# Ledger of designs, part 33: VHH binders against Fibroin light chain (FIBL)

Target 1, 244 residues: Fibroin light chain (FIBL), of Bombyx mori (Silk moth) (p21828)
Amino acid sequence: SVTINQYSDNEIPRDIDDGKASSVISRAWDYVDDTDKSIAILNVQEILKDMASQGDYASQASAVAQTAGIIAHLSAGIPGDACAAANVINSYTDGVRSGNFAGFRQSLGPFFGHVGQNLNLINQLVINPGQLRYSVGPALGCAGGGRIYDFEAAWDAILASSDSSFLNEEYCIVKRLYNSRNSQSNNIAAYITAHLLPPVAQVFHQSAGSITDLLRGVGNGNDATGLVANAQRYIAQAASQVHV
Key: E = the ipSAE of ESMFold2; O = the ipSAE of OpenDDE; V2 = 0.75 times the mean of E and O plus 0.25 times the DockQ between their complexes.

## First folded at step 23 (VHH; framework vhh_nb_b201)

Design t6 (from z5 with A106G; at its last read DockQ between E and O 0.40; V2 from the best seeds 0.74)
Fold by ESMFold2, fold request of step 26:
Structure t6 (fold): chain B 244 residues (1-244), chain A 120 residues (1-120)
Amino acid sequence: as target 1 above (244 residues)
Amino acid sequence: QVQLQESGGGLVQAGGSLRLSCAASGFTFSSNTMGWYRQAPGKEREFVAFIYSGGYTYYADSVKGRFTISRDNAKNTVYLQMNSLKPEDTAVYYCAKWPNTEQGSGFDYWGQGTQVTVSS
């Protein structure tokens, strides 16, 4: 559907940004406040805010990176991202079972291509907010829409990699997205799950600072083209070093 | 209308080089991730390389160190320099714009590609 928004609601908030990841995340979410969101997506928003405000560095880094991707998914876009996520998940879990991670290695290029393109999309929230919001939201571009993957095996690996109580709570929330009949919820579940796979999470831990800078720039209403490029640099460098 | 047109393929001896080009139009090239996939006979289309809008690159393991992706935003063109070619590099090479579904679904724009054949 078409939603008509008055630009005054999307103008830069005049409050002081405290520089913490939680404040940066909260301002970034304002760009998608007028989108339809399931209760489970609202719960994801809340847990990511909590991780950003009360978590250790790894939790804060994870919250920032997930927020960037979810905002891109809630914005209008071209399909394919969730399919790449599902492929990463399945190839990783197959690798854990077999000891052969060649398939996982091969799946990373398409996935990180989408991750970097989603950062360009986030900058569009500043440059072209009216046109982006009039576009049809994320659509499915493949069979199954990114819903066909071994969710439980993936989360077994995620939870085994950390003793964080935030991840246990996030598992419960993301499980609801995974089991939803709503395709947007399913797409976000696949994205979050792929993002948190241990080797993938390391890419985002290394790039979190640059993604935070990007979200801060977007939240301040600045054209963030240079910040996109800097985040893309960290992501490409870290992705090239992935080992399993 | 989005258009991607690949060129530069051909027959080459193992150890040789080729340079592929992809002319792009119908979208804002400088704000898009671009890349290359390839499809060998009887196999699924597979990722080769991408280049972000900011110019940073990523390569599949099988081509790393031998292939170089680059872009010229003024010419709306992405390139793939292929060195030290091997018979297993034989494939049709496709230029890609992100986002895409990797296998040429109805939402993707794919051309006919350009054939690269590497003889031993």
Scores: ipSAE 0.819, ipTM 0.923, lowest interface PAE 0.6, mean pLDDT 81
Fold by OpenDDE, last read:
Structure t6 (fold): chain B 244 residues (1-244), chain A 120 residues (1-120)
Amino acid sequence: as target 1 above (244 residues)
Amino acid sequence: QVQLQESGGGLVQAGGSLRLSCAASGFTFSSNTMGWYRQAPGKEREFVAFIYSGGYTYYADSVKGRFTISRDNAKNTVYLQMNSLKPEDTAVYYCAKWPNTEQGSGFDYWGQGTQVTVSS
């Protein structure tokens, strides 16, 4: 079952931090009103919370990383796009097919640039949420939006890399996001997919602790600028260590 | 409105150095990821480097060890120190702001570019 919460900016629950990833993620999601979430996004939220409740670090790390990315996308009033994410996905699937990952490596810079920027957005949810909500600008960055990648090929690769049952659940829900007529949902689908690519997932595995700290700080309602920097540090470091 | 203005390009011999600058305005510079792209004649625009708001950097394989990206938040400026330049580095270099949620297209968040020519 999915619990729908609708809060004003002043009604966000402040649970005690018990140090659990699931709690941290739950609190982070509270910064996004459920009214701003599609049913599919709510389902993703629940899957990620459940994933974060698992005992293994890999599941927790994945949940935290995905949460951060999704919340960042939901933080702005304009849906934006997922061109860099799509490009990472396509270049990876091409690499898998051809054995040549040069294109994939080239695509990492633009993508992780956005990853780091997303962390800033998360922090802005605390600092100035109104500015984000009512921000203006162009919505689209590439033809086809966040769907300009082979979804099935990508997820074949993802599912082949892990036996986690959560990925099967995510596949179904993310596919709905992918096929939706909502551009924000399409973008989120692309980012989730990108995050789950094995080399990218490894980057987030290495940086999950710092991302968790960031989400914890945000959950506490504090300016997390320092935590953003720290997370960016680990992401940049891990990204630079990708070898394919 | 986001404004990015590159400078520092020019003609240099192989093995030489250049320092590019990008003056930014129209947004909170210190809280944004900045970086550089380049486009050589007849080629697609390619990523060069980015620097997070926290000051941490990432480089394309082709420039790693030779280029250094940095930023001065007080001056709203991002830099690209290019050492050991090669003819293959010849391109128009564009300063870039990473837009929120990948908004925009084209040059919405890029500068006009500065020409870098490396002669053999």
Scores: ipSAE 0.916, ipTM 0.964, lowest interface PAE 0.4, mean pLDDT 90
ESMFold2, look of step 23: ipSAE 0.676; ipTM 0.864
ESMFold2 (binder alone), look of step 23: mean pLDDT 82; pTM 0.825
OpenDDE, look of step 23: ipSAE 0.902; ipTM 0.950
ESMFold2, look of step 24: ipSAE 0.752; ipTM 0.880
ESMFold2 (binder alone), look of step 24: mean pLDDT 82; pTM 0.828
OpenDDE, look of step 24: ipSAE 0.885; ipTM 0.950
ESMFold2, fold request of step 26: ipSAE 0.695, 0.703; ipTM 0.858, 0.874
ESMFold2 (binder alone), fold request of step 26: mean pLDDT 82, 82, 81; pTM 0.822, 0.824, 0.821
OpenDDE, fold request of step 26: ipSAE 0.878, 0.878, 0.883; ipTM 0.940, 0.940, 0.938
ESMFold2, last read: ipSAE 0.799, 0.738, 0.246; ipTM 0.907, 0.884, 0.620
ESMFold2 (binder alone), last read: mean pLDDT 82, 82, 82; pTM 0.826, 0.823, 0.824
OpenDDE, last read: ipSAE 0.887, 0.909; ipTM 0.941, 0.955

## First folded at step 24 (VHH; framework vhh_nb_b201)

Design j1 (from t6 with T57P; at its last look DockQ between E and O 0.56; V2 from the best seeds 0.77)
Fold by OpenDDE, look of step 24:
Structure j1 (fold): chain B 244 residues (1-244), chain A 120 residues (1-120)
Amino acid sequence: as target 1 above (244 residues)
Amino acid sequence: QVQLQESGGGLVQAGGSLRLSCAASGFTFSSNTMGWYRQAPGKEREFVAFIYSGGYPYYADSVKGRFTISRDNAKNTVYLQMNSLKPEDTAVYYCAKWPNTEQGSGFDYWGQGTQVTVSS
């Protein structure tokens, strides 16, 4: 059995020390060496910190979910592929165009499987950071390594789903990542884009509290195995409720 | 190295049941997401189900309510209980391991598969 923490739909749980969700995110980012971050990644980090400082739950949830995913990807010394993310993105944009979301729904399993697995990677930053530093990220074996997808159509849908000024700013930065010659940056772009697809974003909205707890635990330098399990539960439950 | 071995497949009548097993080795099983895919003749491989390391499952729409995925970490085994089987469930079923950078795995691993045939 796993202890489930329930939080208000109006606010991400605040950090115990300073009472700000942005602080939880900041401490989590400290596990990623700045020398391993591109300027674009640093900009994304700042955007997400600012987003987490907003008063609305949607912004906080998005920031926390993206942070967790990005940190997990950056934990690996050698980047893999982003095929699951690319497949979710392409199948969604195809669904939008055709009205048929069967392919999109089928793509959710592989994608969320990786999302939950990546939470374990975050925990490994505490348990065994040396192992991750020189490890290889996931290579999922698809065309272009998952780095080529319907980027503009995806972001049209993302930007249409929210009037947040942060998304506009994030679009510019993620586009730079998408067009970069760095595989890790490309993977991060795919990951962020996938996370922000409206149906996917809803899943993370519902699981943001548990992800926040995970990041808090990691930030404190504690083994967060139990928190990983809790976050996995909420993600699995929310993902099972996706309707398109 | 990562090894996955499926078993439990066979011939069954429509409405029947089968239980698939996948024995895993070569990685820290308890910290890995495991799952199942299937491939029918002339079709692409499709996702069936996964179970997180924490023990929480997710299912494809086509099998929801009929299939149950579970795991036994002490035995390094993932299971797929298949009930109310239909002819359209006929396929080779593959055990899957999601990538785990802890063991340096960079892609999804597959077993050899086990044949499931459902007759009408």
Scores: ipSAE 0.875, ipTM 0.942, lowest interface PAE 0.5, mean pLDDT 88
Fold by ESMFold2, look of step 24:
Structure j1 (fold): chain B 244 residues (1-244), chain A 120 residues (1-120)
Amino acid sequence: as target 1 above (244 residues)
Amino acid sequence: QVQLQESGGGLVQAGGSLRLSCAASGFTFSSNTMGWYRQAPGKEREFVAFIYSGGYPYYADSVKGRFTISRDNAKNTVYLQMNSLKPEDTAVYYCAKWPNTEQGSGFDYWGQGTQVTVSS
C-alpha cells in the first residue's frame, strides 16, 4: 500500500528524546528485580544503557528496541520461550545462504505479531505489577524452546552490517547468554539476536520514537494503553516496508 | 480453555469473495494479537495476516491488497475478508491467537480450521 509519509532507510534518523534515552531505559530496567539478574543479564543492561547514552540516533534506537523487546520476559515467574525469535533468525540465515528471502519475509508476520504483543506486557508491569510474577511468560512451545538456530551465522550478518564497537562487545555478552544453561538467558539471547538482524533492526530504527514514548509513559507509572497501540502502528507500518 | 472456532469457508469461483469469522473465548481477546494462517494440501502452514489489539493489521505479501483482517472486540471475533480469490488461495484457514502471559500450561493457539476452495 502507499502512504503520504512513507519512511525510507536512507533518511537521516531523528534524535530520540534529545540524547536522553538512557534515563528512559534505566527506568524500564527498574521493573526487573536486581536479584533476578545474572551476571550476563547485568552486562546486557549495562551495554544497552551505554548505547542509549550515545549521541547518535542508531545507538539509541537499538538500545530502546532491545530493552522493550526483553524486559517483560525477565519479569515472568516462569520463563516463556523464544520460538518466534528463533524462527525469524533461521529464516534470515537460510535466506543469506540461499539468496532466497521469501521464507524470511513470511517469518516477519509471526515475529512482529509477538513483538507487538510483548509491548502489552510492558504496560502490564505498571497496571498489574504483581501479575507477571505468578504467570508463565509467552510461549509457542516449539522444539528446543527457541534454542535451535544458527547463532554464529546470524551474528556474522549483524557484525558485517555495522562498524559499531558496541556490537562486538554485545556479541560476546549475547554468546554467553546463548550458551547458558538458563532458559531465561537463552530467550534473551534469541530476542536480542532477532532484533539486531539487519532488516529487523531497520524496522526498529523507524519505530524507535514511538517505542521510546511507550517506555517513558510506563516509566512515569502511567497506564500506557494508547502508547502501546501507537507503537504497534509504527511497527506494523515499518514491517510492511521490509524488502530484501 | 482457549477456544477458537472458524466459520465461513466454502466453495467459490476465482475472482469471487468470501468472509471468514473466528469466535474466540477463554482469554482476554481485546488485549491479544489475532490472525490467520492457511495450509494447502502438501504444503507447510503459512502466515496470512495478523491484527494487533489496537486494530492495526499486517499482511503477507501474497494477500496484500486482496484480503482485509478486522476485529470486533465486543463480539470477541476476528474476520478475514477475502476478495479477488485465486485458485492458489485454496487451503484450510486457521484462526490464530498470539501467546501472552498465562496461568497454567497447554495453550491452544489454533482453531480446527475452515476449508476454502477456489475453483477456476
Scores: ipSAE 0.815, ipTM 0.915, lowest interface PAE 0.8, mean pLDDT 84
ESMFold2 (binder alone), look of step 24: mean pLDDT 82; pTM 0.824

Design j2 (from t6 with N32Y; at its last look DockQ between E and O 0.44; V2 from the best seeds 0.67)
Fold by OpenDDE, look of step 24:
Structure j2 (fold): chain B 244 residues (1-244), chain A 120 residues (1-120)
Amino acid sequence: as target 1 above (244 residues)
Amino acid sequence: QVQLQESGGGLVQAGGSLRLSCAASGFTFSSYTMGWYRQAPGKEREFVAFIYSGGYTYYADSVKGRFTISRDNAKNTVYLQMNSLKPEDTAVYYCAKWPNTEQGSGFDYWGQGTQVTVSS
């Protein structure tokens, strides 16, 4: 039979339990081998843990959502390109300059398709981590593999959107990732940058509760297939509400 | 080997309906986001819709309210129900599979496409 899942706006999680976000993130990071982390990634990890320890929901939500995405990227054996992220970033910065966000809106579909797909990878860390380690990412042939984009303009917009000191620190680290000679690091930089664009960040803010639940489930070592679906639900809903 | 095969395209009058199908093989279908793209003559390929593995959907603004994407995991098939078709919907429609990790422009595989022509 054909499956069509429905969701309600009233079912979107709005709160992250105090003090739990940091522990949930910490446990999730334990599934990623330290040998697969660059110094810059380790620094990002620490920043996100600290961010998750803050009392405000926005910081916790951002930390949890970024963590999930980064862990998913790090779980892949051979990284591919970051074209969807790059397209979102470039189309956004073009929108900011031109006042026309039509291109940006069109870029969101491919990007959020990846965001939801990557949640499956997080679950696979529990189900079959070996398969992930040896997985190969495809190269789909955008300019620079999606690792060259309007980085500074994007981060100008990101930093202008928040007074968080963590974003300033994150900028420095992500810039290192962007300029590195490691494709995985470059891809992660693209993801984080795309993630933090104001309209995109709002989507993750609205879906952070479900992502937290997913990370918690994975941290407990249980199959989190249902939690993946739930997170996908809220991401899809929130993404559909983006207005620029 | 991943394979995607589109079907259901054709000629239809404005205001009419078509249902596209995409048969998938060579991968664990239920674990992947599937979607549709289209390319009109002289235009860039554009995103139409996707459906997550969990069955939740997202649509381009140009088709929202008219198109419905769905999937049948038992049949390894993704569908695109197209209602209230317009001449501007004329294009080759491609079924797409999202890869693990973020790659490319939103897909790692797609089929040969099926032609949809909407006459005024």
Scores: ipSAE 0.888, ipTM 0.950, lowest interface PAE 0.4, mean pLDDT 88
Fold by ESMFold2, look of step 24:
Structure j2 (fold): chain B 244 residues (1-244), chain A 120 residues (1-120)
Amino acid sequence: as target 1 above (244 residues)
Amino acid sequence: QVQLQESGGGLVQAGGSLRLSCAASGFTFSSYTMGWYRQAPGKEREFVAFIYSGGYTYYADSVKGRFTISRDNAKNTVYLQMNSLKPEDTAVYYCAKWPNTEQGSGFDYWGQGTQVTVSS
């Protein structure tokens, strides 16, 4: 008997089928002033634009999801913390070492709760830009503010699970964000690292179409409240299906 | 400023049901993700479920299919319907808000909790 691709795709949320994720990302980035981007963030932006210009869905989905996370962190006037991301990273790497992923499974709820909540900051670029300077980024609270995690073990797992040449270059740049003394840079490094862990990346692979719609709406200057809710729907659905 | 008040706990026989409520005030409830955690004696507090501002939900593996989280934005209330209760569900249940806008610590605003005890 023959297994056909259409059966493997029946449950996949909205695909990025227009092939123009690079254009969507570029327009969304226009809402973030270059003065708010460190050299390392500008380099990540360039890598993500290159990934978004590839013809394959996986590269486009990864670029869209990472862009949304970075823009969300840059949109808040007061940085939050990286504790939810750090917990996912540490529990995943502990699971890889031990074979026991119970801690990782428990870390996903708090993490995806924060990811979905954080998408509201992207919409604030349009509907409430004057008040963004008083907004606080998402925070969970923990020792070290989310800077205490095994960065190298996480990236070993990320690089081992993917053949993408973009990830090798991205690793070097994200490491600069990780080592920065700036808390926003540290937060972005942690969320990029957590987003790229293989089981987490699968959630964003499945929700990328809805995240693209959100970024498109914001990039065009539209109130995206309904698009945030729709992205939250796809994230919750995909997160419920995570297997390790 | 943020206040959360849980209610609806109690003693119930295995296989029974309870509905927990959490009344919220001090923030724009409809804009925030809400959730439930629980803590059994001698154990770490663990995630149970969350519900996004738009009403979409996520559950821990241990409660999936048995518990239902819901919200009423008009009443600033989040609910946890617990069916097919098991002795391992015995815990203090806390509702939580994402995130704390005053200092950035997550789940800082917890209620006092409501005790759920499931007897065999």
Scores: ipSAE 0.615, ipTM 0.836, lowest interface PAE 1.8, mean pLDDT 82
ESMFold2 (binder alone), look of step 24: mean pLDDT 83; pTM 0.838

Design j3 (from t6 with N100H; at its last look DockQ between E and O 0.01; V2 from the best seeds 0.00; counts 0 for: pae E 16.8 > 2, placed apart)
Fold by ESMFold2, look of step 24:
Structure j3 (fold): chain B 244 residues (1-244), chain A 120 residues (1-120)
Amino acid sequence: as target 1 above (244 residues)
Amino acid sequence: QVQLQESGGGLVQAGGSLRLSCAASGFTFSSNTMGWYRQAPGKEREFVAFIYSGGYTYYADSVKGRFTISRDNAKNTVYLQMNSLKPEDTAVYYCAKWPHTEQGSGFDYWGQGTQVTVSS
């Protein structure tokens, strides 16, 4: 039928892309299938697909946001660093311990700015796939490359904020990424941890629709430049409302 | 309750123009991808255009350069400006909401349709 033929250059989106979060992230993952992922990263992919298939919006939004972040870090062939993530994690955990969140509030702009810049990498999977695999991932440069943060204090806060059984399983998997000798794994651990900090998770909860649209555009083989800009705008808008 | 109401169809000469509107209610319009489909007599329903929540647009090859989809989030309305109309564009045009989450039964909500007839 003409409707079937109008949706996709590779797959027929109406028959397969049903608009559900689970199908959107599954199709987006196909663009990084050629990367040699660790078993722990594959386990994260599995848990995020399960989360996206849940009926509640919060699980779907979390799965979409984390998937976008991970795909961005897998897109470049040479890993960058996780300094923005480590800074926001340490600023948040310092705030929890001291009651003073000024450092955390200060860290939000740089972190979400970095997240927004990373969303451009997702679009590059469509428009420049052959060259992206040899590029160097984004790096801010800091001592330890973003490997030094209070992982356990951050996850104490994350787990205290939710009753989700997915978060308990995710903690175990992310801890293996955190303890890995592989910088790609360490970066993914830091960004997942930062994404799940309770105030940060609220930003992604509010912006998940725009991130879903981005992943859907990429999954259908579209140049998603406008969708990146849109996601950046919604993230910035939601981030301006953060109150701790 | 999701409701989509199309309007603006009619009879027009080949080469003419028409503007379709779709008034939406019962959901957060600004966060949803909206689209237009059409179905000619005896044919399968076919994709015409999508507009993502942020304004990015995508078109079927058969209408590219002639049709323009747009949205007004303040009015909860999506539009289809149809220029350089051809007899092949004759169809019932449907507004659709394409859910980006699995919340509720929001998938594939359709309006009642508006008839567009293009005289040769």
Scores: ipSAE 0.000, ipTM 0.138, lowest interface PAE 16.8, mean pLDDT 79
Fold by OpenDDE, look of step 24:
Structure j3 (fold): chain B 244 residues (1-244), chain A 120 residues (1-120)
Amino acid sequence: as target 1 above (244 residues)
Amino acid sequence: QVQLQESGGGLVQAGGSLRLSCAASGFTFSSNTMGWYRQAPGKEREFVAFIYSGGYTYYADSVKGRFTISRDNAKNTVYLQMNSLKPEDTAVYYCAKWPHTEQGSGFDYWGQGTQVTVSS
């Protein structure tokens, strides 16, 4: 049994030592070697840190959730494909155009399956970081490996859903990642884009507190298996409540 | 290497029940998201359900309320209890393992599948 911390809808829990949510994110990023980060990834990191320093819960929640996902991806040395992310993006944009979101709803299972799985990966950064670096999975057979999708239409929807200036900056950086010749960067772009789709973003908004706790635990260098389970709980619950 | 072996499929009448099992090996089962897919004749493979390492579950709309996914980490086994079966549930059911390293990759592995046939 894991103690579930309940947080206000107005603020992500602050780090105990620094009193800032951004500190929790910063400490988590320290587990990723800078040599494994492109300039664009570093820029994303800075944007997310700044986003986490904002006073509104939505910005903090988005920053924390994105951070967790990106760190998980960067912990592995060899990336796979981003098919689930691409599929959720394309099915969403198709839904927006057609009014039929059946395909989008069906795509959520595979995608959130990975979201929860990657939380385990984050925990493994503390337990056994060496093993993660060399772990790989087989590529799936999707078009372009999931690195080609309706990028502009997705971001039109994302930017229309929020007035945050950080999203405008993030769009520019993520577009650079999308167009890069680096598969890891492309996959990160797919993940971020999928994350920010309005219905998906809502899931992470509801799960942000538990993800923050996980990142805090990891930042402290402790086994966070229980915190992973707790985050998985909130993600599963929130995902099951998606309505489109 | 990762191995997944499904069992428990068969012929059942509409309204009946089946319990599928998937024996897993070749990886740390307790730290992996497991799930089920199915593929009906002439249709694409579709997601059915997953269960996180923490034991929390998610279901496709088409099976919600009728199917239950569970796991036994001591036996490295994931289960799918299927109740109130319908003819449209007829398909080959596949056990699936999510990858450790790449979010958005779908799933890395699945077994050979087990046939489920629901008669009207």
Scores: ipSAE 0.861, ipTM 0.939, lowest interface PAE 0.5, mean pLDDT 87
ESMFold2 (binder alone), look of step 24: mean pLDDT 81; pTM 0.824

